# VH-VL binders against Small ribosomal subunit protein mS42: the designs that were tried, part 8

Target 1, 220 residues: Small ribosomal subunit protein mS42, of Schizosaccharomyces pombe (o74379)
Amino acid sequence: MSFQQRFARALDVGYKNFLSKDAVRNIFAYDNHLRGLVQKECKIHQTPYRVPSDLMVQSASDPARANLFNYSSQLVNHDFFFSGLISPERPSADADLGAINLKPGIDASFGSFGELKSQMVDVGNSVFGDGWLWLVYSPEKSLFSLLCTYNASNAFLWGTGFPKFRTNAIVPLLCVNLWQYAYLDDYGLNGKKMYITKWWDMINWTVVNNRFQATRIESL

## First folded at step 18 (VH-VL)

Design o4 (from i2 with heavy chain N35H)
Fold by ESMFold2, look of step 18:
Structure o4 (fold): chain C 220 residues (1-220), chain A 120 residues (1-120), chain B 107 residues (1-107)
Amino acid sequence: as target 1 above (220 residues)
Amino acid sequence: QIQLVQSGSELKKPGASVKVSCKASGYTFTSYYMHWVRQAPGQGLEWIGWINTNTGNPTYAEDFKGRFVFSLDTSVSTAYLQISSLKAEDTAVYFCARDFRTSYGAFDIWGQGTTVTVSS
Amino acid sequence: DIQMTQSPSFLSASVGDRVTITCRASQSISSYLAWYQQKPGQPPKLLIYAASSLQSGVPDRFSGSGSGTDYTLTISSLQAEDVAVYYCQQSYRTPYTFGGGTKVEIK
């Protein structure tokens, strides 16, 4: 199923209290444009077309393929972001249930979910320029932390293979898109704080927990 | 039907101990934190702490550390509050409460309350 | 510890009146606030969580608003069955704390 098909309801009605359908459509139009650019870069470099995550990993260390990395990385980030939201197609009472498994680590790392919210809002609002804010887990330190990445950079390749698991690296669990195209339509240039605040209420903590549990199983 | 049913009222002397039970039904017991809250006669609500029903790990408000002990029997979906060395000021209604939104901390289902009276 | 200051402590209003109860936290709690209704001899009943989210089964005459340190519970049209004590509760940081309560009565 295509990226557009997986989020058809969000394209139709948006995310209530978070993103209008027009804002969602604009983000997905940009996503489609990037997919075209990926195809163009694959032709230029005579690289077989593959899913964005594979192309991102393959191009990560090659300066001649920097465009391919940037475009494919942004597609991976879009998927990670939207897949972590409570879906308007399948709003579920179970979306918060995963938080029970996260709470001991979140409390140890940040004090509480409320304090994590405050930190994500403050740190995200302080990011200068376009980029992404991530909740990541360090298996080695047994701690959660926040990570900012700029432009098309992501948290998947900081010493790790994607989609492969790792033992001594950070693992991304959640992200929010801080590029202006994500929030400008509904919140304006100065509305980043409110955008991040509204995003918090849309987090699917069961998805976040599934990402966390997969990491812990491999580390054992 | 989601329900928390607590054990019956207790009349105790100072220095005794009491164990209040809270039996859950109608939902997966280990999927939600259980909290304990008390209300002295004519007074407001006071949070005692919580227990992670999956791990059994408790957390207590500072004023309740020591004499107040939370425990579980997950085989019968039951949480317990034990209070040792009872004092007259422990006289209150004790509630168990389910936290249904772990990421927010809100109590959607409460037990009916257990009145503990400590009198010489 | 986060202190929750609730006002008024007591109010008397007529059926149909708009009733407003306020709650102030000693620090920002980022909308980590719940409202409860408690009738005599009963446990508290959740009305609002996350400052403004209406709990299932609660009449829509109840609403919550506010952010930062200042929060409000509103009953748009008071009914006879709304006679109760109302409490706010923060869950931003342990220990969780409650406001002192607001007793609502019909004139």
Scores: ipSAE 0.829, ipTM 0.927, lowest interface PAE 0.8, mean pLDDT 90
Fold by OpenDDE, look of step 19:
Structure o4 (fold): chain C 220 residues (1-220), chain A 120 residues (1-120), chain B 107 residues (1-107)
Amino acid sequence: as target 1 above (220 residues)
Amino acid sequence: QIQLVQSGSELKKPGASVKVSCKASGYTFTSYYMHWVRQAPGQGLEWIGWINTNTGNPTYAEDFKGRFVFSLDTSVSTAYLQISSLKAEDTAVYFCARDFRTSYGAFDIWGQGTTVTVSS
Amino acid sequence: DIQMTQSPSFLSASVGDRVTITCRASQSISSYLAWYQQKPGQPPKLLIYAASSLQSGVPDRFSGSGSGTDYTLTISSLQAEDVAVYYCQQSYRTPYTFGGGTKVEIK
């Protein structure tokens, strides 16, 4: 199932109290544009078209494929971002069920969910330029932390032991899009803080927990 | 029907112990934190602490550490509050409450309350 | 600890009146605030969570607003059945703390 198909409902109704259908449509239009660009880059580099995640990994260490990396990485980020959201109509009381397994770690790392929210809102709002704010987990440290990436970079590259970053393996759990196109339509130039605040309420903690649990299983 | 049913009223002497039960029904017990709140006669609400119903790990407010102990019997979807070395000031209605929004900490389902009276 | 100052402590109004209860936190609590209604002999009932989210089954005459340190519960049209004590509660940080309560009566 394509990204557009997976989130088709969002195109129709938007995300209630977060993103209008028009804003979503614009973002998805950009996503489609990026997909086209990825295809173009694949042709240029005589690389078979693959899923963006594979293309991202393959192009990450090649300066000549910087465009391919950026476009594919951004697509990965988009997918990860929207996949972490509750349904557009917000019908799910179950979206918060995953939080029970996360709470101990979040409390240990940040003090509380409230404090985490506050930090994400503040840090996100303080970021100048385009980028992404991530909640990540370190299996080695058994701690959660925030990570900011700029432009189309993402937290996935950090977990794979990217040679340039001697960082311990981290697992991305959720992210918020800090690119201006993500929030300008509904929130305006000064609405970044509100955008992130509203985003917080749209997090599907069950999805986050699934991501969290998946990493723990792999480490066993 | 989603509900929490607590044990009956207790009359105890100072220094005694009491164990209040809170039985959950109608939902997955281990998917929601359980909170304990007390209310002294004619007074407001006071948060005692919570217990992770999945792991059994309790957290207490500082004022309640030591004499107050949370426990679980997940086989019967029941949470317990034990108070040892009871004091007159422990006289209150004790409530268990389900946290339906773990990420926010809001209590949507409450027990009917258990009156604990400590008197000589 | 985060202190919750609730005002007024007592409120008397007529049926149909707009009623507002305020809750101020000693520090920002980032909308981690809930409102409860408690009638005599009953446990508290959740009205609002996350500062402004109406709990399912609660009449829409109840609404919550606010941010940072200041929050309000509004009853747009007070009804006889709304006679109760109302409490705010912060869950931003442990220990969770409640406001002192507001007793609402009908004139």
Scores: ipSAE 0.905, ipTM 0.960, lowest interface PAE 0.5, mean pLDDT 94
Fold by ESMFold2, fold request of step 20:
Structure o4 (fold): chain C 220 residues (1-220), chain A 120 residues (1-120), chain B 107 residues (1-107)
Amino acid sequence: as target 1 above (220 residues)
Amino acid sequence: QIQLVQSGSELKKPGASVKVSCKASGYTFTSYYMHWVRQAPGQGLEWIGWINTNTGNPTYAEDFKGRFVFSLDTSVSTAYLQISSLKAEDTAVYFCARDFRTSYGAFDIWGQGTTVTVSS
Amino acid sequence: DIQMTQSPSFLSASVGDRVTITCRASQSISSYLAWYQQKPGQPPKLLIYAASSLQSGVPDRFSGSGSGTDYTLTISSLQAEDVAVYYCQQSYRTPYTFGGGTKVEIK
């Protein structure tokens, strides 16, 4: 199914108390534009078209294809963000069930879910410019932590420059889109704090737990 | 459908022990933290602690560490509160409560309460 | 420990009145707050969680609001069946703590 087909209900009605349907439609229009840019970059670099996650990985170590990386990485980030939300298409009371497995580690790393919320709101609101805020897990340290990435950078391919390299040092579990196009329509330029606060209530902790369980050494 | 059924009221002497049971039905027991809350006669609510029903790990408020012990029998979806060396000040109604939103901490289902009376 | 201060401790009002109960936390709790109703001889009943989310099966006349340290439970039109003691509870940090309660009666 296409990205738009997977989120058809959200495009129709938005996310109650979080993002209006018009805001969602604008984000998806940008996503479609980026998909066109990916196809153009594939032609320019004679790279066979593949799904964005493959293109992101293939272009990550090649500075000559930086545009292809940025466009495909942003598409990956969009998918990760929306897939982590409680879906209007599948509104489930079960969205919190996974939290029982996360709570011991969240408590150890941040003190509580409430304290994690406070930290994500504070850190996210402090980011100047466009980027992403991530909850990540380090299997080696058995700890959760927060990570900011700028522009289209993401937590799947850790590094401070080009070329970027895949790493097992951290595993992304959750992200929030801090690009202004994500919140400007509904919250205004000065509403980033409220946007992150409202986003917190939309987290599908069962999805977060599934991501956590799939990446544990004992679980793999 | 969803319910927590507690064991019956207890009359005990100081120094004795009591074990209150809380049997869950109508939901997956190991998916939700179980909390214990007490209410002394004519008074407000006091949180005792929780137990992670998946791991069996308890957490107690400081005033309840030592004499208060939580345990589980997941094969019969039952949580237990045991109080040893009972004192008159332990006289209260004891509730079990399900935390239905682990990421928030709110109690949607409560047991009917078990009155523990400690008198000589 | 986070102290939860409720006011008023006692409230008498007529059927149809708007009733407000206030809960103040000793520090910010980021909307990690629940409201409960308790009638004599019964366990508490959840009304509101996450400061403003109405629990399923609770009448629409109940609403919650607030942020930071200051939170309010509102009953838009008091009914005879609303006679009870109301408690707030924070879940931001252990130990979880309750407010002292607000006893609501009909005049």
Scores: ipSAE 0.835, ipTM 0.928, lowest interface PAE 0.8, mean pLDDT 91
Fold by ESMFold2, fold request of step 20:
Order: structure tokens, then C-alpha cells, then sequence
Structure o4 (fold): chain C 220 residues (1-220), chain A 120 residues (1-120), chain B 107 residues (1-107)
């Protein structure tokens, strides 16, 4: 299914108490614009058109194709962000079911979910400019942490020196879009704190847990 | 129908032990933390701790470490609170409570309460 | 430990009155706060979680508000069946702690 089809309900009604349908539609219109720019960049550079995640990886180490990286990375980030949100028709209780597996690690890394919220709000408010805030997991250290990336950069390739290909140094689990286009319509220029606060209540912790479980090896 | 049914009230002497059961029904027991809360006569509510029903790992408030022990029997969806070396100050109603939002910490279903009375 | 100071400790009001109960945390708890109603001989009943989210099956005359350290439970039009003790509870950090309670009566 296309990106638009996967989020048709959100485009129709928005995310109650978080993003209006008009804000969602504006973000998706920008996403569609970026898809056009990706096609143009592929043509310019004689790069075969592929899914955004593949284009992101193949362009990460090529300064001549920085535009292709930025556009494809932002598309990947958009997908990760929206896929981590509670669906407009899902009950909140089902979205929280995965949190029981996350809580021991979250408590060990941050103290509590509440303290994680405080840290995400504080770090997000400290970002000056456009970017993304991530919850990441380090398999090597067995620890969760926060990561801020600027502009279209991402946590999928972090630790390899943007623009480089993917690393296993950290695994992204969750992100929030801190570009102004994400919150301007509903929250205004000075509403970033409230936007992050409202976003917190929209996190699908079952999706986050599924991403976390994919980082582990289990013995039978 | 979601419910927590606790064992009956108990009258004990100082130095005895008590084990309160809390049987869950109507939901997946291992998907939600179980908490224990007490209420002394005429007093407010006091959090004792929680147990992760998936791993069996308990956490206790500092004042309750030692004599208070949580345990589970997941085959019958039951949580237990055992209190050893009972003191008069342990006289209270003891509640089990389900935390329905692990990312928040809010108790949507409570047991009916078990009164433990400790008197000479 | 986070102390929760609840006020008033006692409140008498008429049916139909707007009732306001406040809860102050000794530090910011980032809306990690729940409100409970407890009637004599019964366990507490959840009214509000996450400071302002109304629990399913709770009448909409109940509402929660506040942020940081200061939180409020409001009953927009007090009913006879609302006679109870009300407690706030923080879940920001262990140990979880409750306010001292507010006894609400009809006069």
C-alpha cells in the first residue's frame, strides 16, 4: 500500500488531541513533494529509482548526491514517525501492551517513563532549528538513550559519520519530528513544547517494543 | 469482565505471617504490572510496590523491603503478598491493583481489599 | 520521595455546585497523575489518568487539569452519588505516592 493509503484515516480525521487533519494533510503534501524531488534527483544522477530507504543508503557517502540523501532520508523519517503513532481508531490500551517489556530497560536508563517524557520535552525544546529527536538502543551497552539529529539526518545511519551507510552502533526505536512544518499549523512558532507533550500521549509502545525485540537474540 | 478477587480478611498476632492472594480474571494476567497498596484504618493510601507479571521481578518501596514479599502463580493468574513478622502497625486494608497503562502508572481495577488486623 | 499535598481535606457543597480539589506535588511530575474516588467500604475507583484523561465509564462532569506541580480535579455539577473521599496519585517516580485525600459531602 502507498504511504497515503496506509494513513488514510489520519488524513481524513487527524490525530485527536495531537494533530488536526489539515496539519496531517500538509505534512503528507510535503512528503509527496519530496517524492517528486527524489525522482528528479535519480534522473539527474542516472541513479535507478528505488524505495527511499535504499536511496538513502546508496547516496549517504556521495557528496554529489546530497540532495538525494536529504530527500530520501526525510521520507524514511516521516514513515518511522507516523508508523510509531497510535492509529486514530485504535484503543490506547492496546498500544500500551508492549510497554511491559520496555519498562525494565527504560527504568534502568532514565528512571521511569515519566522521567523519559521530561527528558524528551527538555531536549526537544533545546533544539534550535529543524531536526529529529530519537529514542535509541545500544545493543553493545544494553542501554537506551536520546539522540538529536539535525535537518534530514537520521538515527538509522548514526555512528558512521553522516552521510554514510547504516551502522549497528545504535538502533532507533522512536522519533518525533521537530521541523517547524510538523507543529506550526496547530501549535504556532512558540508551541514546540506543547507539541512534544501531546505527541508523548500518541506513542504506540507496542510498535516501539516490536522494534526493540527485533534487536535481540532469544535462545530456545 | 475484568476483576481482581482477594482472599478473606485475617486476624493475626504480632510476629505471625499472612499471605494475601489476588486472583485475576477477564484479561491476560502477564500483560500488566500488579501493584499492592495499603490503607491503614482512617488513613490514606500507601503504595507498597509492584511486580512485573511477565518476569516475576518485584520492586518494593523502601519502607516495605524485607518483611513484604510479592510472588506469582501465573498458571492460575494469581498474585500474592506475604507479610512476615507482623506488627500492630501493619493493621490495614491491603489492595492489589492492575496498572492498565504501563507507560503511565494508573490503577484501573482494584481488588476488594483484604483487612489484616494485628492485635495482641 | 515526591510528596503530594491535597486540599482541601474536607469539603461540603450542595447538589449542583462546582467542586474543585487541588493536588500539589513537591516537584514537577509532568502530568503523571491520577485521581481516584473511594466510597466507604470500597476500593478506590479510577476517575482520571495522565492528569486529564477521563477513564471509561466515568461521567463527564469529572475533569482533570494542571501541569508541573499543580493539578486540579473538577466536578462541574456535584451529584448525591459523588459523596466520597478523593485521592490524587503520582506515578512519575517510585515510590508512587498519594495525596492525603479530600472528603466531599453534601450539605
Amino acid sequence: as target 1 above (220 residues)
Amino acid sequence: QIQLVQSGSELKKPGASVKVSCKASGYTFTSYYMHWVRQAPGQGLEWIGWINTNTGNPTYAEDFKGRFVFSLDTSVSTAYLQISSLKAEDTAVYFCARDFRTSYGAFDIWGQGTTVTVSS
Amino acid sequence: DIQMTQSPSFLSASVGDRVTITCRASQSISSYLAWYQQKPGQPPKLLIYAASSLQSGVPDRFSGSGSGTDYTLTISSLQAEDVAVYYCQQSYRTPYTFGGGTKVEIK
Scores: ipSAE 0.844, ipTM 0.932, lowest interface PAE 0.8, mean pLDDT 91

Design o4 (from i2 with heavy chain N35H)
Fold by OpenDDE, last read:
Structure o4 (fold): chain C 220 residues (1-220), chain A 120 residues (1-120), chain B 107 residues (1-107)
Amino acid sequence: as target 1 above (220 residues)
Amino acid sequence: QIQLVQSGSELKKPGASVKVSCKASGYTFTSYYMHWVRQAPGQGLEWIGWINTNTGNPTYAEDFKGRFVFSLDTSVSTAYLQISSLKAEDTAVYFCARDFRTSYGAFDIWGQGTTVTVSS
Amino acid sequence: DIQMTQSPSFLSASVGDRVTITCRASQSISSYLAWYQQKPGQPPKLLIYAASSLQSGVPDRFSGSGSGTDYTLTISSLQAEDVAVYYCQQSYRTPYTFGGGTKVEIK
């Protein structure tokens, strides 16, 4: 299912016990707005329109194309965020099946799923300003960790490194949107913690596991 | 249709060993952790540990390390609990239980229990 | 280890009564709490998981609530078939631990 299809479904029913239809509508509207901005920036820079992921990579090291980067990166983050969620209308019976392959690493890295939840909720709640909280995997260390990025920055570029920065390769597995617009409608200004708490229950661990396994195969 | 069927009651002497089996049916055995829980007569529930049914890696509560060993035969969707050097205090009903939500650790399917009695 | 203090140990109520059982963890367990019902000679039966999620097939008169360290199982209208021992269980961290149990009887 495409990102647009997921959003379309969510527009009709919302994410039960997580995001209302109205909240989803606002997020969807913002996403469409970003798409328009990407197109505008492409014209400005005489760059052919491509998928946001390609545009993000191409513009990441060019200060003159900072807007293009920000808009495209935010779209990538949105897609990654929502694609990691269970079905909007109801939980999938298979949503937790992927957890069995993740549990050993999660236990080793955080102690337990419960502790991971607690840490993500606390870290996410402690973030000041707009950003994203990621669960990432380090093939080199064989450990999971949390990464916080601000604004439209993401964990994908951290894995490949910026020309001026030597970073260890990391693989993003899931993320939560910490931008205020993501939770204000349903949770209010003081509802960030509850928002992240409810998000936890919406995670599709099968998708997360697929991402995890794909990385491991590529590393072989 | 989804069920766990355990082996029958056991009567053992102190110092002996016992092996309890738990056969799963109606679902993909290797997709769910299997837990073991015991209950002494007239007492509450006590968690022994779990085994990853895909990798075979067990985890034990501290009190059960050493004499308690989890194992698998995935070809027949069966989990095993072996207790060595049995003691009188090991007398209990032992349950296997499926963890249907690995991310939360909740047990939705239970075996019927196996009574292990240790008596001289 | 996380200790689960369950209360009361025993309660007797009439059919139709609202019944509440409480479980307190020695530390925050972030809703990693399940409730089980056990009848004599039977294995435990899952009622609630993730503190408030009703297990499929369980009557909706059962409900779970709580956060942090304090959790509650509620039977909105006690029925004769609800006579059993109830247990809470935390799965926040190993070792998993159970409450001491609550024996529920009908007057």
Scores: ipSAE 0.916, ipTM 0.967, lowest interface PAE 0.4, mean pLDDT 94
Fold by OpenDDE, fold request of step 20:
Formats: C-alpha cells, sequence, structure tokens
Structure o4 (fold): chain C 220 residues (1-220), chain A 120 residues (1-120), chain B 107 residues (1-107)
C-alpha cells in the first residue's frame, strides 16, 4: 500500500485532539511533493525509482545526490512519524499494551514515562529550526535516549553504520516532526510546545514496542 | 467480566505475617502492571508499589521496602502481597489495582480490598 | 516525593450544582494525574486519567482539566449518587502519591 493509502483515514478525519484533517492533508501534500522531487532526482542521477528508504541509503554517501538524500530521508521520516501514531480508528487503550515491555527501560533511562514526556516536550520545544526529535535505543548500552536531528536527517543513519557517521549504533523507536509545517496549521508559531504535548498522547506504544523487540531479536 | 478478586479479611498478631492474594480474570494478566494500594481506617489512599506481571519485577515505595513483598503466579493470574513482621500501623484495607494505561499509571480495575487487622 | 495538595477537604453542595475540586502538585507532573471516586466500603473508581481523559462508562458531567502543577476535577451538575470521597493521584514518578481526598456531600 502507498503512504496515502495506509493513512487514508487520517486524511479523512485527522487525528482527534492532535492534528486536524486539514493539517494532515497539508503535510501529505508536502509528502507528495517530495515524492515528485525524488522522482526528478532519480532521473537526473539515472537511478531507478525505489522505495524512499533504499534511495536514502543509496544516496547518503554521495554529495552529488544530496537532494535525493534529503527528499528520500524526509519521506522516511514522515512514514516513521505517522506509523508511530495511534490510528484514528483504534482506541487508545490498545495502543498502550506495548508499554509494559518498554517501561523498565524507560524508567531506567529517564525515571518514568512522565519524565520522558517532560523531557521530550522541553527538548523539542527548545529546538530552533526544522528537525526531528527521536527516542532511540542503544543495544550496546541497553539505554534509551533522545536524539535531535536537523532538517531531513534521521536517526536511521546512526544505526546502519554509515562510515561517515561513526556514532554508536542506535535504533529509532519513535519521532516527532519539529518542522514548522507540522504544527503551524493547528497550533501556530507559539504552539510548538502544545503540539508536542498533544503528540505524546497519540503515540502508539505497541508500535514502539514492536520496533524495540525487533532490535532485540536482531541482536541475538 | 474483568475483575480482581482478593482474599478474605485477616486478623493477625504483631510480628506475624500475612499474604493477600489478588486473582485477575477477564483479561490478559501479563499485559498490565499490578499495583498495591492501602487505606488505613478513616484515612486516604497510599501507594505501596507495583509489579511487572510479565517479568515479575517489583517496585516498592521507600516506606514499604523490606517487609512488603510482591509476587506472582501467572498460571492462575494471581498477584500476591506478603507483609512480614506485622505492626499495628499495618492495619488497613489493601487493594490490588490494574494499571490499564502503563504509559500514564491509571488504575481502572480494583480488587474489593482485603482488610488486615493487626492487634495484640 | 511529589506532594499532592487537594482542596477542599470537605464540600457540601446541592443537587445540580457545579462542583470543583483542586489538586496541586509540589512540582510539575505533566498531566500525569488521575481522579478517583470512592464510596464507603468500596474500592476507588477511576473517573479521569491523563488529567482530562474521561474513563469509559463515567458520566460526562465529570471532567478534568489542568496542567503543570494545578489540576481540577469538575462535576458540572452534582447528583445524589456522586456522594463520595474523591482523590487525585499523580503518576509522574515514583512513588505514586494521592491527594488527601475531598468528601463530597449533598445538602
Amino acid sequence: as target 1 above (220 residues)
Amino acid sequence: QIQLVQSGSELKKPGASVKVSCKASGYTFTSYYMHWVRQAPGQGLEWIGWINTNTGNPTYAEDFKGRFVFSLDTSVSTAYLQISSLKAEDTAVYFCARDFRTSYGAFDIWGQGTTVTVSS
Amino acid sequence: DIQMTQSPSFLSASVGDRVTITCRASQSISSYLAWYQQKPGQPPKLLIYAASSLQSGVPDRFSGSGSGTDYTLTISSLQAEDVAVYYCQQSYRTPYTFGGGTKVEIK
């Protein structure tokens, strides 16, 4: 299924108490625009069109393909962001079932879910400019941490061992879009903090847990 | 259909031990944290701690460390609270409660309570 | 520990009245607050979680609001069956702590 198809319900009704349907539609319009740009870049570089994640990885090490990388990366980020949200059709209670497996690590790393929320809201609100705030897991350290990336960069680059980014392997678990277009429609210029606050309640912890468990399996 | 059923009232002497049971039914026991809360006669609610029903890992409030022990029997969806070296001040109704929103810590299902009376 | 100061301790009102109960935390708790209703001889009943989310099955005359350190439970139209003791509870961090309770009676 295409991105638009996967999130068709969100386009129709938005996310209650978080993003209006108009806000979602604007974001998705931008997503479609990015997809067009990716196609253009693929033609320029004589690269077959592929899924954004593959294009992102392929273009990451080539400065001449910086545009392709940025556009593809942003698409990956969009997908990751929305896929981590509670579906507009699903009750929030089911989305919390995954939290039981995350709580020990979150408690150990941040003190509590509440403290994690507070930190994400504060850190996110303190970020100047466009970017993404991530909750990531380090299998080596067995710790959760926050990571901020700027513009279209993402936390996946740190986990895949790109030689140019000699950072410890991390696994992205969730992210919040800190680009202005993500929150301006519903929250305005001064509404970034509220935006992140409302986003917290839309996190699908079951999805987050699945991502977390997948990392554990790969480490075995 | 979803409920927590606790064991009956207990009358104990100081220094004795008591073990309260909390049997869950109607839901997946290992998917929710179980909390323990007590209420002394005519007093408010006091949080004792929680136990991860999936891992069995307990967490206690500082005032309850040592004499209070959480345990599980997942085969029968039952949580236990054991209190050793009972004191008069331990006289209270003890509740088990399900945390239905682990990410927030809210208790939607409660046991009926177990009265533990410690008297000479 | 986070201290929860609940007020008032006692409230008497008439059926149909708007009732408000307040809880103040000793520090910000980022909406990690629940409200419970407890009737005599019964366990507490969850009314509100995450500061403002109404628990399923709870009448919509109950509502929660607030942020930071200050939170409020509101009963828009008090009913006879609402006679009980109400508690707030923070779950921002351990140990979880409850307010002192508010006894609500009907005049």
Scores: ipSAE 0.920, ipTM 0.966, lowest interface PAE 0.4, mean pLDDT 94

